VHH binders against p30636. Designs and how they scored, part 3

Target 1, 243 residues: p30636
Amino acid sequence: MSKKLKPFEILEDSCASVCIWLNGEPTAISNRAENLWNKAKYRVATDGAVNEILKRKSFVEWPHIICGDFDSINKQIDTKNAKVVHLPDQDYTDLSKSVQWCLEQKTLTSWEFENIVVLGGLNGRFDHTMSTLSSLIRFVDSQTPVIVLDSRNLVLAVPTGDSNLDVNLEMTTKMCGIIPIVQKETIVSSIGLKYEMENLALEFGKLISTSNEVTTSQVFLKSSSSLIFSIELENWVYKLDSL

## First folded at step 13 (VHH)

Design o6
Fold by ESMFold2, look of step 14:
Structure o6 (fold): chain B 243 residues (1-243), chain A 120 residues (1-120)
Amino acid sequence: as target 1 above (243 residues)
Amino acid sequence: EVQLVESGGGLVQPGRSLTLSCAASGFTFSSYYYGWYRQAPGKQRELVAAIYEKGKLYADSVRGRFTISRDNAKNSIYLQMNSLRPEDTALYYCARYTTGSWTDSGFDYWGQGTQVTVSS
């Protein structure tokens, strides 16, 4: 009953992914993120991301889908040949609506993909970063993994129960965090970390695990509730060096 | 006045065992989280083991060799160190903390430390 989590598959040339580009800070998009966007089987941009994509037109492919509030899109952005999808629900975040819409395409339009990769959800306004984490928890039990990535970080949710997390040690500094963001005490046990936990109670506002390190390519986590797992990517400062 | 006093350090040969103790006073012992940290010459202080209620955490370098425990009746925390190696040589500290991360600065009291030296 262990859940298999393979977040580094998104970096493989043969992996079929949906890539969602959220409206984020322009400097958060790395060469790695541009490459992931370009190789994605389906490219979905929120309306706030379209201007940034236009600025990068020499480096990135145009979206297949543009979603969001049509009033803003129609006035400011030429959508060209992208399909425009209206997602107006004010009770959900842009990320949650975009992910849900993509998942529905597996049934409604027979889209075939193995992962959803999200760009631009970890930078800019901090409350948007918190919304991104909330959305990851919302979709933690989805058959299709949701992975958020920026220049420095790869972030995903880990479900309740036993999980096996495959880590590509060549693509990471190994620095990681295990964050109990769900609002309750979370009992965690682990194998494959520098600081191993044995039925340790974590709780946001009490104890969290930051600056931990993966020590093997397979990390086992047992948790009494959902967690956020973050891991630092190798060469994350490349864009900063060019500034 | 909060006080944490480590004891039980000494010079031992590789492969031997040693038990460190940390006596706590001046506060409600059972309300807090505790850790053992160590600092080798020329190195930063590093977490060795931690305990909260019955839950435990170990650095991978000591897992299977070291055991942390607590005795609420004696207001004490222990570190049982088996199969000692030369790289375990360090000044060992007991620490109390309330919030944060094991590697963050959420800790409010530290002991004076007890020296453990593992050599032939």
Scores: ipSAE 0.476, ipTM 0.818, lowest interface PAE 2.3, mean pLDDT 85
Fold by OpenDDE, look of step 14:
Structure o6 (fold): chain B 243 residues (1-243), chain A 120 residues (1-120)
Amino acid sequence: as target 1 above (243 residues)
Amino acid sequence: EVQLVESGGGLVQPGRSLTLSCAASGFTFSSYYYGWYRQAPGKQRELVAAIYEKGKLYADSVRGRFTISRDNAKNSIYLQMNSLRPEDTALYYCARYTTGSWTDSGFDYWGQGTQVTVSS
C-alpha cells in the first residue's frame, strides 16, 4: 500500500505537533516557524537552541522540554519551568536523540501528537545539515512523520516503495528536489512532477532530481530506496516575515 | 565533427502517431545520454524526454503518450509520439547529454530540428 505523506498538515490548526527547535542560523527561524513553535502541543528545545529562544523571548513561548547532552548550553541558564531531559548518547545527534525521545513519550506516556516539526537544521554548518538529513532517514519508517522546516524549505524523508505526497501548491514555489541520499541503488518513478521519472536511477555524481517542479497537489513516488524530498516555500513567506 | 540529425517530422492530424529519429555521428554514441527538446513558436524550448543509462525522463505533458528509446547499433535516438495533440506542435530537437544536470546546461549539442505540426 502507498504511504500517504501530508507534510503540510503541520500548518493546520487542528494538527497536534511536536516542535523541535534546533540550534542553527537565526535567520532560519521565520515568523512562520515561530508561529508553529508557539502553537505546538509540545515544544522541545535542544540545549543549543536555548540561547536563541531567550533572544526571542518576546515572540516565542518557552519550551516544555529542554534536551540534549548539554555540551553547548550555558550552565548558568535558567531553565525556568521547562523539564530538562539529559540525552547522553554520543552516537547520535541531538536531533536524532530528541526525535527518538519524543516518539518514546508517545509510546510510554500520554503524549499525543501527529507529527514532529523540526525548526532549523538546514542552514549554517553544512555538516549539521547532513546530520539533519541523516536523522530524517533514520526515522523514515516511523508512523509519525518528521518534517524539517526553515524560512525557505520544507524537507522530509520518503520511504522505500510507494508514497503519495500531499503538496500545498499555494504555499510553495513548486520547485522541488528528489534526492537519493542513501548508499543504495535508488530507482525512482514519479507522477505529478514537471519532469516525470520512469524507473530512473538517481545517484550522486550522476543524476539527481533537483530543480524539478511539482505540478499537482499530489505527487506519487515509487522508489527502491529512501529519498529526501525538498520543496521551496513561496516567497511571500519571506515578505510576511519581513513585516 | 559532432552531428545530430533529426528526421521524421511532418504534418499529422490529432490522435495520430509519429516517430522521430535522430542520427548521431562524430563521437562515441554509447558514451552519452540523449534527450528530445521541442520549441513552439513564441515559447521557450522545453525538455520532452530523456534517456539515461538506467531510466527515462518525460515532461509531464507527454508522459504516457511519448516514448524515448535508443539504438546503439544504429547510433540513433527515437521518439515515438502517440495520441498527438495540437499543443505538441513544435520544432523538435535531439540533444546529447553530458554529466551534470538534466536541464539545458546538461546538454551540449543539438540537432537542427524537425518540425512536427499537429492540426485538424
Scores: ipSAE 0.791, ipTM 0.920, lowest interface PAE 0.4, mean pLDDT 91

## First folded at step 14 (VHH)

Design t4
Fold by OpenDDE, look of step 16:
Structure t4 (fold): chain B 243 residues (1-243), chain A 120 residues (1-120)
Amino acid sequence: as target 1 above (243 residues)
Amino acid sequence: EVQLVESGGGLVQPGRSLTLSCAASGFTFSSYYYGWYRQAPGKQRELVAAIYEKGKLYVDSVRGRFTISRDNAKNSIYLQMNSLRPEDTALYYCARYTTGSWVSSGFDYWGQGTQVTVSS
């Protein structure tokens, strides 16, 4: 069975979403992202993101949860009414730990949500970008979709097998990438791209499908391994408002 | 001397088929990937199809109609073009790719081209 992925629907309405705010470059968080954050059912901030949220206090709602190892948070910061969750495990990224914690709330508590939207994590420190991608792959088989969003990019992991991606073409420049990132042979077929792949082996250091283009609102992918799908968003220019 | 020589082009009516051939010489054929490009009048050269070690690539407009293949024994690349359309009219080029090359910037050598004209 083909897995249906609807990342744009998820981003259009965040009322059933957990939104995770990652620490990173301020320009990663657009007005669109702020709106998603404000409307999210659950707002989760990593410890490092709290400083940025404070700077934007006039524009964004306070998080319900502040989580992390708290090595980067200003110790003098008042957490206000937020629940502080300590995630000390250093073997995992802040994103991974946060996502895992959120998923656990579905089983342990009354938390109900349909998806996780991660804000940021794709810019700034490159190692953090890689960590974000790793985290996406970690949860690729989760029943809860995880979508990463910054001002310019929408990124998600595509599982092995058949997938059907709904793409809002109007929200994008149509420029996209299908990227093999796992250490397994990755044979890919596609429908809905400018450059269609037919059982094409994608591999870092050899051939990867970057600078491709989505041509239809439905993209079909068949892959022997997990993939990263990236698409460029329209109006990605960050306009700094007076903070 | 590296040579890629295309053949098989011609004038055909819409809906007809053509098979283009590219004969390679002057280098180790099996060491490269290959593709077909086309350039229509007044348009930029565009990738039509590519064949790699594993798998093929097609521009979306030709998907399902064109098939790229290779014969290592004959040092040749082929493009089977079915259900030809007027918009397929172009000069078609055979191209050589180095390992790791992708899409429009990946070729390092191409032939002189063969003209394909689709007209009623």
Scores: ipSAE 0.834, ipTM 0.933, lowest interface PAE 0.4, mean pLDDT 92
Fold by OpenDDE, fold request of step 19:
Structure t4 (fold): chain B 243 residues (1-243), chain A 120 residues (1-120)
Amino acid sequence: as target 1 above (243 residues)
Amino acid sequence: EVQLVESGGGLVQPGRSLTLSCAASGFTFSSYYYGWYRQAPGKQRELVAAIYEKGKLYVDSVRGRFTISRDNAKNSIYLQMNSLRPEDTALYYCARYTTGSWVSSGFDYWGQGTQVTVSS
């Protein structure tokens, strides 16, 4: 069966979403992201994101959870009514640990949510961007979709096999990428793109599907390996703060 | 001398079929990927189809109607064009590619083109 992916639902309504705020470039968090954060069922901030959230206290709700190793916080921060969760595992990124923790809450506690949206993680330090992508791939087979957003991009992992992506064309510039990042042969077929692929091998250093275009609200992908799907959001507005 | 020579174009009525051919010479045929581009009057050149080591690519407007193929023994690339439409009218070019994206300058050589005109 084809996996149905609806990444744009989170932009329409985040009331059933966990929203994770990662430390990163302030401009990565748009007004749209703030709105999404404010309406999210569960707000989870990594320790490094707390300062930015405080700075934006007039615009954003306080997190329910603050998690991380707290190494990035040099000063004592008033956590207010947030639950502090220590995630000391150094083998994983803050994003990966946070996502994992959230998924565990779904299983171990009364937490109920349909998806996880991650704010940030796509800009700033490039190695962090790569870590974000790695984390997406790590959780690609999760029953809970993980979507990463910044002010300009919507990014998610697409699992092996058949996938059907719902795309809100009105919310995008239609510019997209199909990216083979796993170290396995990646043969891809597509329906719903400007440049349609027919059993096409995608590989870094050879051919990757960048600067493609979504042409329909339903995009069908068949892939021999996990993929990254990226699409550019329309009318993205940066939150401008003094650096 | 590197050569890509297109043939098979012509005037046809809508709904008809044409097969374009591209004969390559002057280089190692197997070392490259190939594609067809087209340029309509007043429009930019656009990718129509490409054939790679593994797999094919089609612009969405021709998907299901056009088929790109390769014959290594003949050093030739083909474009089978079925169910032709007036909007398919263009000068069709054969191109060779090295590694890279279809939207980037991955091509390094073009033929002179063959004219396809679809008109009632």
Scores: ipSAE 0.864, ipTM 0.943, lowest interface PAE 0.4, mean pLDDT 92
Fold by OpenDDE, look of step 18:
Structure t4 (fold): chain B 243 residues (1-243), chain A 120 residues (1-120)
Amino acid sequence: as target 1 above (243 residues)
Amino acid sequence: EVQLVESGGGLVQPGRSLTLSCAASGFTFSSYYYGWYRQAPGKQRELVAAIYEKGKLYVDSVRGRFTISRDNAKNSIYLQMNSLRPEDTALYYCARYTTGSWVSSGFDYWGQGTQVTVSS
């Protein structure tokens, strides 16, 4: 059965979303992204993000949850009414741990949400970007979509097998990438792209589907391994302002 | 000398079919990937189809109508073009490719091209 992925729903309405604010470049999160944050059902800030949130306190709602290993948060900072969740596991990034924790809340508590939106994680330190991608892959088979956003990109993991991606063409430049990131053979077929793949092996150092284009609002992917799908957002700040 | 020689082009009516051939010589055929490009008058050259070690690629406008194939024994690449449309009118080129993205400059050799004209 084909998995239906609707990553652009979050850009239409975040009221059913967990929004995770990652530490990163301030410019990665626009003022309009703040609106997404503010409207999210659950606001989760990593410890490093708290400083940035404080700087933007006039524009953003306080997080419901502050989580992380607290290696970067100012210990003197008042967490106010936020629940502080200590995630000490150093084997995983704050993002991964935060996502995991959110998913657990869905199972263990009354938390109900349809997707997880991660703000940031694609800018700044490249190793952090890679960690973000790793985290996406980690949760690729989750029943809860995880979408990473910055001011320019929408990124998600695509599971093995058949997937159907809903794409809002109006919100994008249509420029996209289908990236084989796992260390397994990645044979891909596609429908809905400028350059359609037919059982095409994608591999770093050889051929990857970057600078592709989405041509339809429905993109079908068949892959032997998990993929990263990236699409460039057009006037991302503007679109978020319209929410 | 590296050579790519296209053939099979011609004038056809819409809805008809053509098969383009590209004969390669002067290099190890199996060591490369291949693609067909086309250039219409006044337009940029565009990828039509590519065949790699594993898998094929098609520009969306030809998907379902065109089929790229290769015959290593004949050192040849083919482009079966069905349901031709006027917009398919172009000079079609065979291209050799080693690695990289199909949208990059990855082609290192081109044929002279064969003209395909689709007109009523």
Scores: ipSAE 0.757, ipTM 0.909, lowest interface PAE 0.4, mean pLDDT 91
Fold by OpenDDE, fold request of step 19:
Structure t4 (fold): chain B 243 residues (1-243), chain A 120 residues (1-120)
Amino acid sequence: as target 1 above (243 residues)
Amino acid sequence: EVQLVESGGGLVQPGRSLTLSCAASGFTFSSYYYGWYRQAPGKQRELVAAIYEKGKLYVDSVRGRFTISRDNAKNSIYLQMNSLRPEDTALYYCARYTTGSWVSSGFDYWGQGTQVTVSS
């Protein structure tokens, strides 16, 4: 059965989201990202992100949750009314740990949300970017979609098998990439792209689908392994009240 | 001398079919991948189809209508063109490229082209 992926539903007012604010480049957090943060049902900040949030206190709501190993946070930082959650596991990145924790809240508590929106994680240190992608792949089979976005990109993992991506063409430049990131043979077929793939092997060092273009609002992907899908966001100010 | 020689073009009515052929010589055929490009009057050259070690690529406008194939024994590439449309009118080129290329950036040699004209 084809998995329906609706990454752009995060922009809908009716959609309940967890928003995770990662530490990273300040420019990665656009006005769009701030809006998503502010409207999120649950706001989760990694420990490293708290300083940036404080700097933006006039524009962004305070997090409900502050989580991490707290190695990077000044002990003098006032967490205010946020719940502090220690995530001591050093084997995983703050993103991975925070996503996992959020997912656990669905099971262990009364948390109800439709998706996890990760703000940032794609800019700055390249190894952090790779970590972000790795985390996406880690949760690719989650029933709760994880979407990563910065000022320019919307990125998500696509699971093995058949997937149907719902794409808001108006909110993007339509420029996209289908990236074989896992160390498995990745044979891909597509419908809805400018350059359609037919049982095409994608592989780093050989051929990857970059600078492709989404041509329809529905993109169908069939893949023998997990993929990363990236699409470029249009450079405009999104009005949440317009939805 | 490296050669790619296209053939099979012609004038056809809409809805008809053509098969383009590209004969390669002067190099190790199996060492390359291949694609078909086309250039319509006043337009830029565009990728139509490509065939890789594993899998194929088609520009969306020809998907379902065109089929690219290769015959290593004949050092040839083919483009089966079905349900031709006036907008398919163009000079069609055969091209070779090596591993690592995407879209048009990796092609390093082109034929002279064969004209396909679709008109009522």
Scores: ipSAE 0.856, ipTM 0.941, lowest interface PAE 0.4, mean pLDDT 92
Fold by ESMFold2, look of step 18:
Structure t4 (fold): chain B 243 residues (1-243), chain A 120 residues (1-120)
Amino acid sequence: as target 1 above (243 residues)
Amino acid sequence: EVQLVESGGGLVQPGRSLTLSCAASGFTFSSYYYGWYRQAPGKQRELVAAIYEKGKLYVDSVRGRFTISRDNAKNSIYLQMNSLRPEDTALYYCARYTTGSWVSSGFDYWGQGTQVTVSS
């Protein structure tokens, strides 16, 4: 059955989201990211993100949850009124542990949310970016979508099979990538892109679809393996009318 | 020594069909991938279609109307163009790939082109 992907719903006021603040360089966290954080139904910060949140205390809300390693959370962090959650498993990254914990809250604590939005994870150390993409693939079949966002990028995983992806064209430059990061044969067909793929094999070292362009607000993708889809966001700058 | 020779262009009325052919010589044909590019007057050369080891791609303006194919036995690449429109008028080039990029200038050889003119 075709999977419907609506990643731009995270930007709607009526959308109930968990927002995970993983980390981000000051320039990677935009006003858009701060707005998503402030409006989130549940705000979850990793312990490494708390200092950046403190630097922005005049315009971002404090987390509901601070999670991470036991010693890092308790010794050097003033958690104020946030609930502290210890996620000590060294076999998984902070992002994977945070996402898994949030998903468990739907059952264990009856949290109600429609999306998980991740701030950060696409900047700084490149190996951390690779880990972020690995986590997206790990959760690709979750009934709750995981979307990564920074100042210029919206990134999500697309599952095997047929998917219909809703794109808010006005919020993007339309420049997109369809990336075959899974180590399995990846054959893709598409409708709604400038360069349409017809049973095209994608593989790092051979052919990947970068600098493609969405041409419609609904993009169909059929894939034999999970994909990373990325789209460049328009850098919206508020313009003062009366200056 | 590497040669790509396009043929099959001409003047046609809107709505009609043409088949372009590209004959390749001077290298092992089956070891490469191919594409068709076009250049309209006053415009830059643009990719129209490409055929890879597995699968094909098309620019959106021709999808459903144009079909790329290859015949390894004849060392040839084809572009079947149906439902032609005036905006398809261009010099059409066959090209051989040197890279995996299908949206950039990753071709190392192309021919002199064959003119397609769609007009009443």
Scores: ipSAE 0.605, ipTM 0.858, lowest interface PAE 1.4, mean pLDDT 85

